# Miniprotein binders against Pentatricopeptide repeat-containing protein At3g56030, mitochondrial, part 18

Target 1, 310 residues: Pentatricopeptide repeat-containing protein At3g56030, mitochondrial, of Arabidopsis thaliana (Mouse-ear cress) (q9ly43)
Amino acid sequence: STVNPNPTASPGRRTCVEFDNLIFKAGSSGDFEAVRRLLNSRVVNACFNTTATFKFLTNTDSYSSSLEDLRRILPQTDAGYTRKHSYETLIARLCKLGRIDDALVLINDMAIGEFGLSTCVFHPILNTLTKKNRIEEAWRVVELMRSHAIPVDVTSYNYFLTSHCYDGDVAEASRVLRKMEEEEEGVMSPDTRTYDALVLGACKSGRVEAAMAILRRMEEEGLSVLYATHAHVIGEMVESGYYALSVEFVMAYAGKDKRLDEENLGSLASKLIKRKRFKEAKMVLKEMSVRGLRMGDALREFHEKNVLQS
Short names: E, the ipSAE of ESMFold2; O, the ipSAE of OpenDDE; V2, 0.75 times the mean of E and O plus 0.25 times the DockQ between their complexes.

## First folded at step 12 (miniprotein)

Design B30 (from B24 with I74Y; at its last look DockQ between E and O 0.88; V2 from the best seeds 0.81)
Fold by OpenDDE base, look of step 12:
Structure B30 (fold): chain B 310 residues (1-310), chain A 120 residues (1-120)
Amino acid sequence: as target 1 above (310 residues)
Amino acid sequence: SPEEVEHLLKQALRRIEKLAEELEQLSKNLGDENLQEAAEDLYLAFWFIYFALLRVRKGDTEKALELIDLAMKYLEEAAKKLQEAQDKTGNEDLSQAADRLKQAAQELRKAISQLREQLS
């Protein structure tokens, strides 16, 4: 009776989380050869790096040594996607840690090594600098991109545009648009984030009508409207005292996406209640109820007490 | 021609941007908030002209016209605020700025006329 060999359970496909945990353990223990192997194996297993991949790298006493070891092993990863993706992920981690100079060092490593330097590699740096209002430094990074013959894309400009629009600085926002227009014809087309930023800028400057006009244009272009875009408009309308208009706005856009409706109507109701605009708040909550939209606990309680009992 | 319209819109963008910058500076110098608001209106006009330019490049004449009309509205608002500031301060630099604004508006009107001819 030939004992059928137990089918060796093919080692189950490791998950992205499992790889992150293994890399964390290896990196924390100083086993960077294991980190290298795991980075290679991860891509082979179709598990992409995540924001947690290099979480073992922290602003501690071991930072400098760990970064040095990473810089040593990354060039030794599999050429092409694996190596490029690893650099991108590490650069993003460095940006999160506020280590912009070190991120730029890695960019230089990629340039020298010809490891596939591209526009997307610079996005985390530009995002971090513009969010910290380090605008001049961000423009120097753009010049660095150009010096490496890396094209500046719409996403790169959007970081600047968003920063200026967040501050309500329509002047600087316009300068960014001018730069976008001065790019070669057909290369620079505004996208969802561009229009979102401009809506934000109009709102922050107290120009709700302009914001609405830009939003309409966004829809006419067939671009997806972000939740954030609606939130900008709703927020500014309420802040400016346009309570009736805010209700009309959310009602006009309701019915297309249940999740969006829950967020828009719920947010508006909460803001109206905070402003003691109970009549308008009740209208919004009634509409939420009629549409079967989910309410948060606070809104539900308010609805039960003030709408259903009245 | 579409090329001529594009040229007119680009010229308008440059003029409006320069004028907006001038109004911002004048606002600081004169301490007049109306001038700052006028500058903001000009920047909004700038945005809509920019959008119109993009539509012209796509051959969408109707939408381009709508956007230029919207830009003209903001130019008119800016002109009104500028006039109010001039009436208040009597500053001659504001008169020159008003003339420049009129010139920008004329360029946009020419663009509108050309676009309408293309629809006909």
Scores: ipSAE 0.811, ipTM 0.926, lowest interface PAE 0.5, mean pLDDT 93
Fold by ESMFold2, look of step 12:
Structure B30 (fold): chain B 310 residues (1-310), chain A 120 residues (1-120)
Amino acid sequence: as target 1 above (310 residues)
Amino acid sequence: SPEEVEHLLKQALRRIEKLAEELEQLSKNLGDENLQEAAEDLYLAFWFIYFALLRVRKGDTEKALELIDLAMKYLEEAAKKLQEAQDKTGNEDLSQAADRLKQAAQELRKAISQLREQLS
């Protein structure tokens, strides 16, 4: 056997960023055959598409032409994961651009081509519509999911719950919960995002005790409680005049995460100062100082004048 | 009888949702802010009954009882506001709503009794 006396150097594999940069260059210059080739070849390098993959597609005056070229070449990508993920990534990009009708055109392209629709392509559409308060359109997309035999999952319902609860609409949130209970005869399980939405809804309705009860449920289930969820409870306590309870709440959760503590105690102190609750604000600032937590400039000034100098 | 408890909770969920919708409409018709707040109390009761149903399905009897007790608290707050509106107006629809609230509360009390028997 012939020995290879000068084996090819092993260059580093291309990174996902490098593939995205090459695709950006090719797409920006109108070389969509290169885009197709790069979408195929990145799989050989174990690289997934990213949120940057289709960044060359924008809302400029050439946006229709670029999308039509992508619609032409995507069916020509390698079947299976490569093609499905390319569609998923492009649909998510179109949703980011606010181009929902174009995203729905791609759904139809996938259906006609029999390229394998899944919940992943519908989620960004539902997320965008619910965030923009286009609820009736979002329900029509749910019906489109059902028409393609795509089951409605907890993630899909959570987009509706979050939107309704952000508006304080506990009635509509309850109707979504009823639909969730009826799915697969009650097999659907709420997740962290479900509880986060309901905490927000209870807070928006001014019912701090209900929000606390829901938070206790999350903790008993072992679910991760998000920073935003804590912020909603703290804000409602201050708005409802439960100043001493708000201090007790942040102290009970302090010590788990220094960055979280800085945000929770800092935010509470600022809100208490604005409400002229200086006794409670001083307690919070003293605790921040004892724990070595950073303060913003306004809080530092207040602390120096009212805690250290008194 | 976990199956009987699940049935009672599902029935309460349906009754409470319909009752809350009715109170919202009556609040609009009568211009009574307390009826709107009562409807919101019923929706919160609905949420806690929904959580209780999930716990019953997992066999978590003690947690289910805690959640049903919370739901009963919100039903009682709604009942108080409904009674005040009935006393003020004498409206026949409020009397019928009060009867339906009592039916939902009775279903929850039956569920509580069954769950406490399971703990024995």
Scores: ipSAE 0.762, ipTM 0.925, lowest interface PAE 0.7, mean pLDDT 85
ESMFold2 (binder alone), look of step 12: mean pLDDT 86; pTM 0.870

Design B31 (from B30 with F48W; at its last look DockQ between E and O 0.94; V2 from the best seeds 0.78)
Fold by OpenDDE base, look of step 12:
Structure B31 (fold): chain B 310 residues (1-310), chain A 120 residues (1-120)
Amino acid sequence: as target 1 above (310 residues)
Amino acid sequence: SPEEVEHLLKQALRRIEKLAEELEQLSKNLGDENLQEAAEDLYLAFWWIYFALLRVRKGDTEKALELIDLAMKYLEEAAKKLQEAQDKTGNEDLSQAADRLKQAAQELRKAISQLREQLS
């Protein structure tokens, strides 16, 4: 009696990519009931939504109908995390499409339905508006948050701060800091992004010494320094003609993180070469070589021709 | 008291911000770049005072002192640039601005004195 072991192939746990593909097919075909089921199933399978989840929604002729169908089915998803997460993901998609008004409609849907409206739901909207320099509209969104008794967090303020600092507008940056200080719900502490923005602002205003002082303060506070923060300083130093100082800077921070070193030294070397500062570039490339840092193809070629053959 | 220091720093922030705004406006009106730079120095001083205020709230007196000292350096730079602009233009509004700057500096000095007393 040969017991044929029926391999009950345990249906393999679907990946996030597989769910995104299935949702894409369902959404593209107009099967929004399938989209609803897949959104529910995804969370049960511990596969969170991604930036690709609602990629079937595009600025085409089907946009309005698809959005209407989504607004219909999202309230029907599993209550709690699944529903909230689905709204957050769709709002982020709408922001990517430049559909801010429609994103605000979904915020209203969440408020009316009590679907767990929170500060993080507004972040994509604030980010998009401030990046587009729609600052007044962004502040109106902040007031909307307050009207719904949603606390304004450091991340929200950081979007404004970053926007102003990108323009080198230290005046408006200071105004944002004042607002942060005056927040009633307690002492709002600046985070890594806050300091990053201030470094950027100092750099864009041509005050490299201040930027470096702020960077040192980040370290003293025990905050992680972003690659972007170093990049701001390096960029401004090179633009301002502080070539020797830029080399000293990257060397001073080298040795803690190999990836960071590869990015900092590599970026600096490339910038120096573009500025025809070959002496300094060779110094940086030599250091990269000694430390065993990976070089891009262009830098490697330059190194072989100009450093190893000399 | 820490509360008194916090109050002094908040007052300094308000005065410095207002003064910086005034200097920006004067820079536009008079066409003097030194005034714009002075305003920038004041805003940087503002940042350091802001950080100092946060440290005071955390009870870190030593670090607060360091940050206020740094702010004072930027105030001094602003004062120099303001004086240069005054010497160049002879504008009376700049004299008043200089007096306001001195008042802000005095408030910070009081804060420094109180913080030092807490460390003794």
Scores: ipSAE 0.749, ipTM 0.902, lowest interface PAE 0.6, mean pLDDT 92
Fold by ESMFold2, look of step 12:
Structure B31 (fold): chain B 310 residues (1-310), chain A 120 residues (1-120)
Amino acid sequence: as target 1 above (310 residues)
Amino acid sequence: SPEEVEHLLKQALRRIEKLAEELEQLSKNLGDENLQEAAEDLYLAFWWIYFALLRVRKGDTEKALELIDLAMKYLEEAAKKLQEAQDKTGNEDLSQAADRLKQAAQELRKAISQLREQLS
């Protein structure tokens, strides 16, 4: 009579977590035939691999037979989506472990086996190399992609842009944009992540006005302004001492998205208070109150003591 | 024509990038920090022209004009810093860089003229 307070998915159907747990148990015990069967059966149950699927593979076994056993059984998984996604997931796991050379071995395995090598399998490799500032190695991976006739996409270029822009290197960012413009396989159009990188690059190089111009372009194209993009600009303005401009910035963008407004004004107010810029912080908090924007407990308390009671 | 405007913008992109690299080298050779800042102005002008090129490909003539005007503003700032360095040093390489900057500006002005004719 009592309704189950913790309902599961459809009765008789395993969840993606359950498949990952079973694969973990099988892989940890050395039963790679069971791993192969579970990789096949999860797709039949409409469950895709996750970041947890190959969690039994760790760095404590650097000459581990687990990778070699996976290399043996993956070609034996069901052809098509199942096998391709298993390789993609394992490559991403190896990249998370910092085992780039092993990830490249799997790229070669896919190429030799003709298992459907594609651009997305290279993304975690490029992401990891660029984040670790191994830029020359990342470009060699791009050349490997070209040697297999794999198109380099905007996501791939964005990893380079983000790395260079994080360093404020507008020269190298420009060189990446030139490569994107010259891409032979068609017009390479920037996406939201491209704009985010360029905003960061302009801010890191001390060119806040250029960052504003890029944000204006995003709005003109009807692109959603990412919370991360706003956070980059607000953070750099405060760090650079542009307190009045930071208030103007959040006010200029207020009124379009209530959740974004709460994050932007709240974050700015907190940063201004930390920097002891109480005049500017009070202006932001008054605006939050007028607009009916939600404040966290600390900001609400500050507002009550310093704005309403002063 | 839209195809001719695209060609002019691509040509300007390449000239501006090469010129920015030249100014970086000259900044190192001469120890002039303003030449490094001028090179950065040129890289940002490159960004505006890149965005303008994308707008031209979409047929958005009005927004392309706005972006090219912004690029011209950054070229003007670079030109001022380049002229000041030329006046101070008399370096012949700076005179040649100024000529290359004028070529890029001419390409942008021609693109502006053709885009304005399309609006009419």
Scores: ipSAE 0.712, ipTM 0.907, lowest interface PAE 1.0, mean pLDDT 85
ESMFold2 (binder alone), look of step 12: mean pLDDT 87; pTM 0.868

Design B32 (from B30 with R55M; at its last look DockQ between E and O 0.88; V2 from the best seeds 0.00; counts 0 for: oily stretch 38-56 1.63)
Fold by OpenDDE base, look of step 12:
Structure B32 (fold): chain B 310 residues (1-310), chain A 120 residues (1-120)
Amino acid sequence: as target 1 above (310 residues)
Amino acid sequence: SPEEVEHLLKQALRRIEKLAEELEQLSKNLGDENLQEAAEDLYLAFWFIYFALLMVRKGDTEKALELIDLAMKYLEEAAKKLQEAQDKTGNEDLSQAADRLKQAAQELRKAISQLREQLS
């Protein structure tokens, strides 16, 4: 009696990567019914869409056909989260491809179909437009949000702030802050990204003291400080010739996060070396060594030659 | 009252923004870089007043005072640069701008006084 071991192979939980690969194969072969089924299945399996989910959609000859097929099948996905999430992911993909008009078409599809249009759906569009310095178009998208009774959140304003502050345009940044203050739906509180942008703007305008004051306020509010925020300050200090101040700055903030310390001290050391400020660079590298911080190969070599052999 | 302070800060924001815009325009017209820098200082003052306004709304009087003091510092820097530009160009529009800046500073001083009374 050969007991045929019924391999009840519990179908192993497919990973997000596996789903993305299956969707890629289905989309590339033109099997959009399979794409629909897989989009439904992945949510049931607690695998969220990723930036790679719609990677089969590219700026090629098949783009228009594929987009048409996607627009046909997305309304047929499971109602609620699955459908909304699929639209959001596809909109983000379209933004990555520079297809902003098509992204807006999908927003219209969501509005007409009542598929859960929300503020977050517009974020990829606003981000893409502001990064490309298409500011007027970005404001038109904000007006589109308002026309659909969708609230404009801090994140939306932060895209504008970041763009203007990157250019050192403190005037336009101030206008955005004014708009934030004048919002009717309540007091809009600045967040980590707001403060980051303002620090950047102060740095780009050559006002390091202001940048430091804003950073202090960020800390006092209990907001997490981004690596980028420290990088702005360090960069401006070095560029402005405040070498001693830059060392004091990184030392003052050291000891809270090892990774942050490695990045801040390492970056500063590299910049100081490039500027031939070897005394200050040695101080920073010595501190890195004492704290057991990881050094890149170039910094390690410099440290061995100039700090340990002296 | 906190409401009165908030009103004063909002008025200051409007005046400072308008003045900064005027200085930017004057900088372009007169070709004076000091005026552009003065405008930038005013915008920074604007930022700190904005933060102060938020602190007033939160009931943090001490932080509001600190932020207004920072704003005043940048107003003073702007005033110095404006005066330098006036001395260099002799333009009467700059004198009027200086007067408007003084008015904005007076509003902030009034706000400071009211906030200090609340701590007391």
Scores: ipSAE 0.828, ipTM 0.935, lowest interface PAE 0.5, mean pLDDT 93
Fold by ESMFold2, look of step 12:
Structure B32 (fold): chain B 310 residues (1-310), chain A 120 residues (1-120)
Amino acid sequence: as target 1 above (310 residues)
Amino acid sequence: SPEEVEHLLKQALRRIEKLAEELEQLSKNLGDENLQEAAEDLYLAFWFIYFALLMVRKGDTEKALELIDLAMKYLEEAAKKLQEAQDKTGNEDLSQAADRLKQAAQELRKAISQLREQLS
């Protein structure tokens, strides 16, 4: 499409895509002095680093040379935001490549250079390690954060909670909650991601009633409702054979957010059809039609053949 | 006092966590699936006490009471499963676990009493 990648840029300025393309060409050809200049220049042009900025760095035969060159030039970028953001972006790129040890080398570079370590540079490292179920290594990174007096935030703990709750490991999730409670003595407040993880954990342990109570707590806190959070509950109800309860659940929450209603009722209808629960599916589809909710092509076809013609 | 309620809830959190870990180990040693279910009930009670502690710190006494009542429900479910395992095995470790569960429940009842006094 013709999407403007830098909608705030003044006419005649380079776009973020143009800067990323120039950095890709320079880095691929070994011109790291140009990479340094472009990293500085893009910030002056209100074009900040993206997930594409360091895409020239790959796991190829030359990857070691490229990283060492980046390690040499990054300290020489403009101090402050430019340099800090360049390190953050590179660390995130290394994590995407699975190169955690290299990301930790950059952490050490930032510490030695006193380039302003903060919690956010550790987030992609923790995310990658917890997603790969390398939990002990992730806790060692948390200890590294503490050794630099870097605050461990709710986002950091959420990576652990999400990993444990995905496995249904409510014991380990509870140990993380204990650590959160002890961190800053009750200053740390659960957020949307915290509740989402706990709902998933309760669902995975087969405790739908607890999952619903946690979801109610999330709503009473005024937190944003994620499609994924409702999906955890709906999925577990259907997997457990609680078809009537699943219909009651989606109906109880219908009417608050049209896009959420479309996702919840549509997803439930599809799951009920797959399980051959046609009476329950027809009830859900009829309600979608009455409320003017959009249906996917498969649901619309089923509705026309089985609800409107009955 | 709010300080006393917070202390009681923190004690209950610690006691329930230790008890849940003990029941997990006993479940593995005895091969009793109900003990694993009981441990999971205790971990969920832990979660609701954690939320209750947060509400106490915010001064939301009514929501704290609701959350403690929910935690008590899960303690009761764990107690039922623990009793069933005791009846089947006669294991003394399960009897001691039941006593520790009663202690945690007593701490929660004291917290409930103090919170209700604050509402009056």
Scores: ipSAE 0.779, ipTM 0.929, lowest interface PAE 0.7, mean pLDDT 86
ESMFold2 (binder alone), look of step 12: mean pLDDT 86; pTM 0.866

Design B33 (from B30 with L67M; at its last look DockQ between E and O 0.81; V2 from the best seeds 0.78)
Fold by ESMFold2, look of step 12:
Structure B33 (fold): chain B 310 residues (1-310), chain A 120 residues (1-120)
Amino acid sequence: as target 1 above (310 residues)
Amino acid sequence: SPEEVEHLLKQALRRIEKLAEELEQLSKNLGDENLQEAAEDLYLAFWFIYFALLRVRKGDTEKALEMIDLAMKYLEEAAKKLQEAQDKTGNEDLSQAADRLKQAAQELRKAISQLREQLS
């Protein structure tokens, strides 16, 4: 996808989308000196690299000379943010292509060049491995981080927690929490993603009261418990096929905040309809009607046809 | 003392994890799915003890007590399921598991007592 994070660049300056398009054209034609210059100049124009920046690299199953050219020019980019973010973006692209070994080669390039290797470049590798359930490999990457004296952060552990809780494996999630507790004598603190994962895990174990207690803790920490956490958990439950539990979750939380109820039940109903889970969707829409909650146009049409009229 | 409370919580944390793993194995060996659910209750208790430990380290005594109370609730649920399995089978391993669960609960009750003293 193409993202423009700088929509208000001054007249006559390139936008982030324009930089990505120029880099795509240059990389596709083999003009890697132009790629290097564009990577430097986009930062001067207040433009971040995006998921589109290296989309000209498409090979999934073979060694590519385009990667070798990128490996040659990346050390020649401006030091600091520009170079670090270029490596991060390219590593993320390689992970999306499934080229984990190549991503690890770039990690080694950064170490040899002494470019300031940090935890952030490991994140897309850990994310990809854990999402593909390659957990043993992900732990070996953690060992690699430690061998470079790179601290394992909350974000890194959260990839494991999310994967285990997605599978409903509360045992393995608990083992990750123990490892987090042992870090630097227990100074590591949970963040929003930690709580999101544990809420999902509690719901999948059928313990919705525990999920609500964890959400209450998020409120105590001042985290955005209302919409982002709920949307994330609802989305993951539906994506995982836990339809009955998703309905139980929103119903158990319903009644506290009418605006939140409208977002949670409406979002769930829409997701269930999209996946053709009409039995569950009808249950949610009936509850919305009983509670007097607002429905969007598409939900109202479905409700009139399938709940009120049949 | 805060150090003794932290020690009690860490000890309970380790004891509960080991017990949950034991109940998972006993569930497989005895063919009792309710023991699997009891193990999951213990893992949830583990999560709340972990959060209690974080609160103790920050000096948030009231919030630590709330988390320990939730952990106790899940220990009680596990104890109920364990008692049902004991009544059905008379299995000695389940009796020993129940004793270990009581030991973890005692550690948490002592932590609660010390935390309440801090609230004067």
Scores: ipSAE 0.732, ipTM 0.919, lowest interface PAE 0.7, mean pLDDT 85
Fold by OpenDDE base, look of step 12:
Structure B33 (fold): chain B 310 residues (1-310), chain A 120 residues (1-120)
Amino acid sequence: as target 1 above (310 residues)
Amino acid sequence: SPEEVEHLLKQALRRIEKLAEELEQLSKNLGDENLQEAAEDLYLAFWFIYFALLRVRKGDTEKALEMIDLAMKYLEEAAKKLQEAQDKTGNEDLSQAADRLKQAAQELRKAISQLREQLS
C-alpha cells in the first residue's frame, strides 16, 4: 500500500500585509539582509510596497544607522522595478518623517547608480514641501529635476497650484498656469487636480460664479470630478450665505453617484443646520430620504424630529 | 487663422498679468481694496483666456468663444472697480491702467471676431 506523499501545501502566496510585517520585524531587529530578501520576494509574489513597508524607520536614536543600512542594501535589490519601487517607497517614508534632505540624498543615489530616476520619484518631496508652504525649496527641487533631464509633469505643477489656491492666492496660481503654458506645446494639459485647484482658488477668493464656470468646464472636458471639488463649492456657498444656491447646486448634480450624493447632501445639510437654516436643511434631508441616501446619526435624528414629525 | 487667434490670446495673457500685478501694487500703495479686487478679477480673466487658448489649440472654436466671453466679463468687472478707485483717489496712474485694460479688451474682441468668422 504505497502511502501517497501528503501534497506539500505549496507555501500560500504571502499577502502585502504579511510582507510588511516581516519587513517591520527584520528592520526593527537590524536584519537588513532579510529586508533585502523580502523586498525582492515581495515583487516576485506580486505584492507591492505600501506606506507601511518602511514603518520601522522612525525619528528615533536608531534612525541614522537604519537609514545607512537601507542605503547599503537598496542598491543590492533586484535591478529594475524592485529597486526603483523600493527607493520610491523609502523616499515617501522619509518625506512623511519630515526628512526631506535625506530623501534628496536617496535621489542622488538613484542618479549616480542609474536606478531609474523619474518624475514620480520627486512627487512625494514636492507634495510635502508645498503642503508645508516651503514653496521656494519646492522650486529648487523642480530645478533639480531639470538638471537631471527629468521632465516636470502636470502633477508636479499641481502641487504648487493647490498650495496657492488653498490660500486663495490667485496671483501665484496664475503664475503657475503661465509656467504650464510656457512648457512645450502639447506637453502640459490640465487634469482633474488642476481644475480642482482652480475651483478651490476661485472659492477661496470669493468668486463662486467663477468656480461654477470652471467646474462646468471640467465636466465638458470629460474629466472626473472629485468629491473635494464639490465640497469646495458647497463650503464657499454656505460661507457666503448663498443657501438657496447651495441647495440648487447639490440637486443639479444629484443622481449620478449615490456615494457622492450622500456626501454632498449630507455635508450641506449639516452645514445648513449649523447655520440655523432649517428650511433649506429640511429640503435637503427630504431629498436624501426620497433617494434612499444614508444619513449620519446626527442628521437622522434631526430628520426624525423635524421633518417626519412636522 | 487659428495661429493668429492663439497669438492674440497669448498677448492678452501677458498684458492682463502685467496689469494685474500693477493693480496689486497700486492697491498696496493707495490702500484701496477695490484695486485688489480688480486685480483678482483680472487673474480670473487670465484663467479663462488660458482655457480659451487650450480650446483653440484643440480646434474647439465654440468653447473657446465661451471662455473668452467669460474673460471679457471679468475684464469689465475689473474696469468698473478700477474706475471707482480712480473716482475716489484721482490718481493718474489709474487712468493709464484703465487705458491698458481697454487695449487688452480690444485684443480679445479681435480674437472673438476671428473665431466667429471661422464658424461662419
Scores: ipSAE 0.803, ipTM 0.924, lowest interface PAE 0.6, mean pLDDT 92
ESMFold2 (binder alone), look of step 12: mean pLDDT 86; pTM 0.865

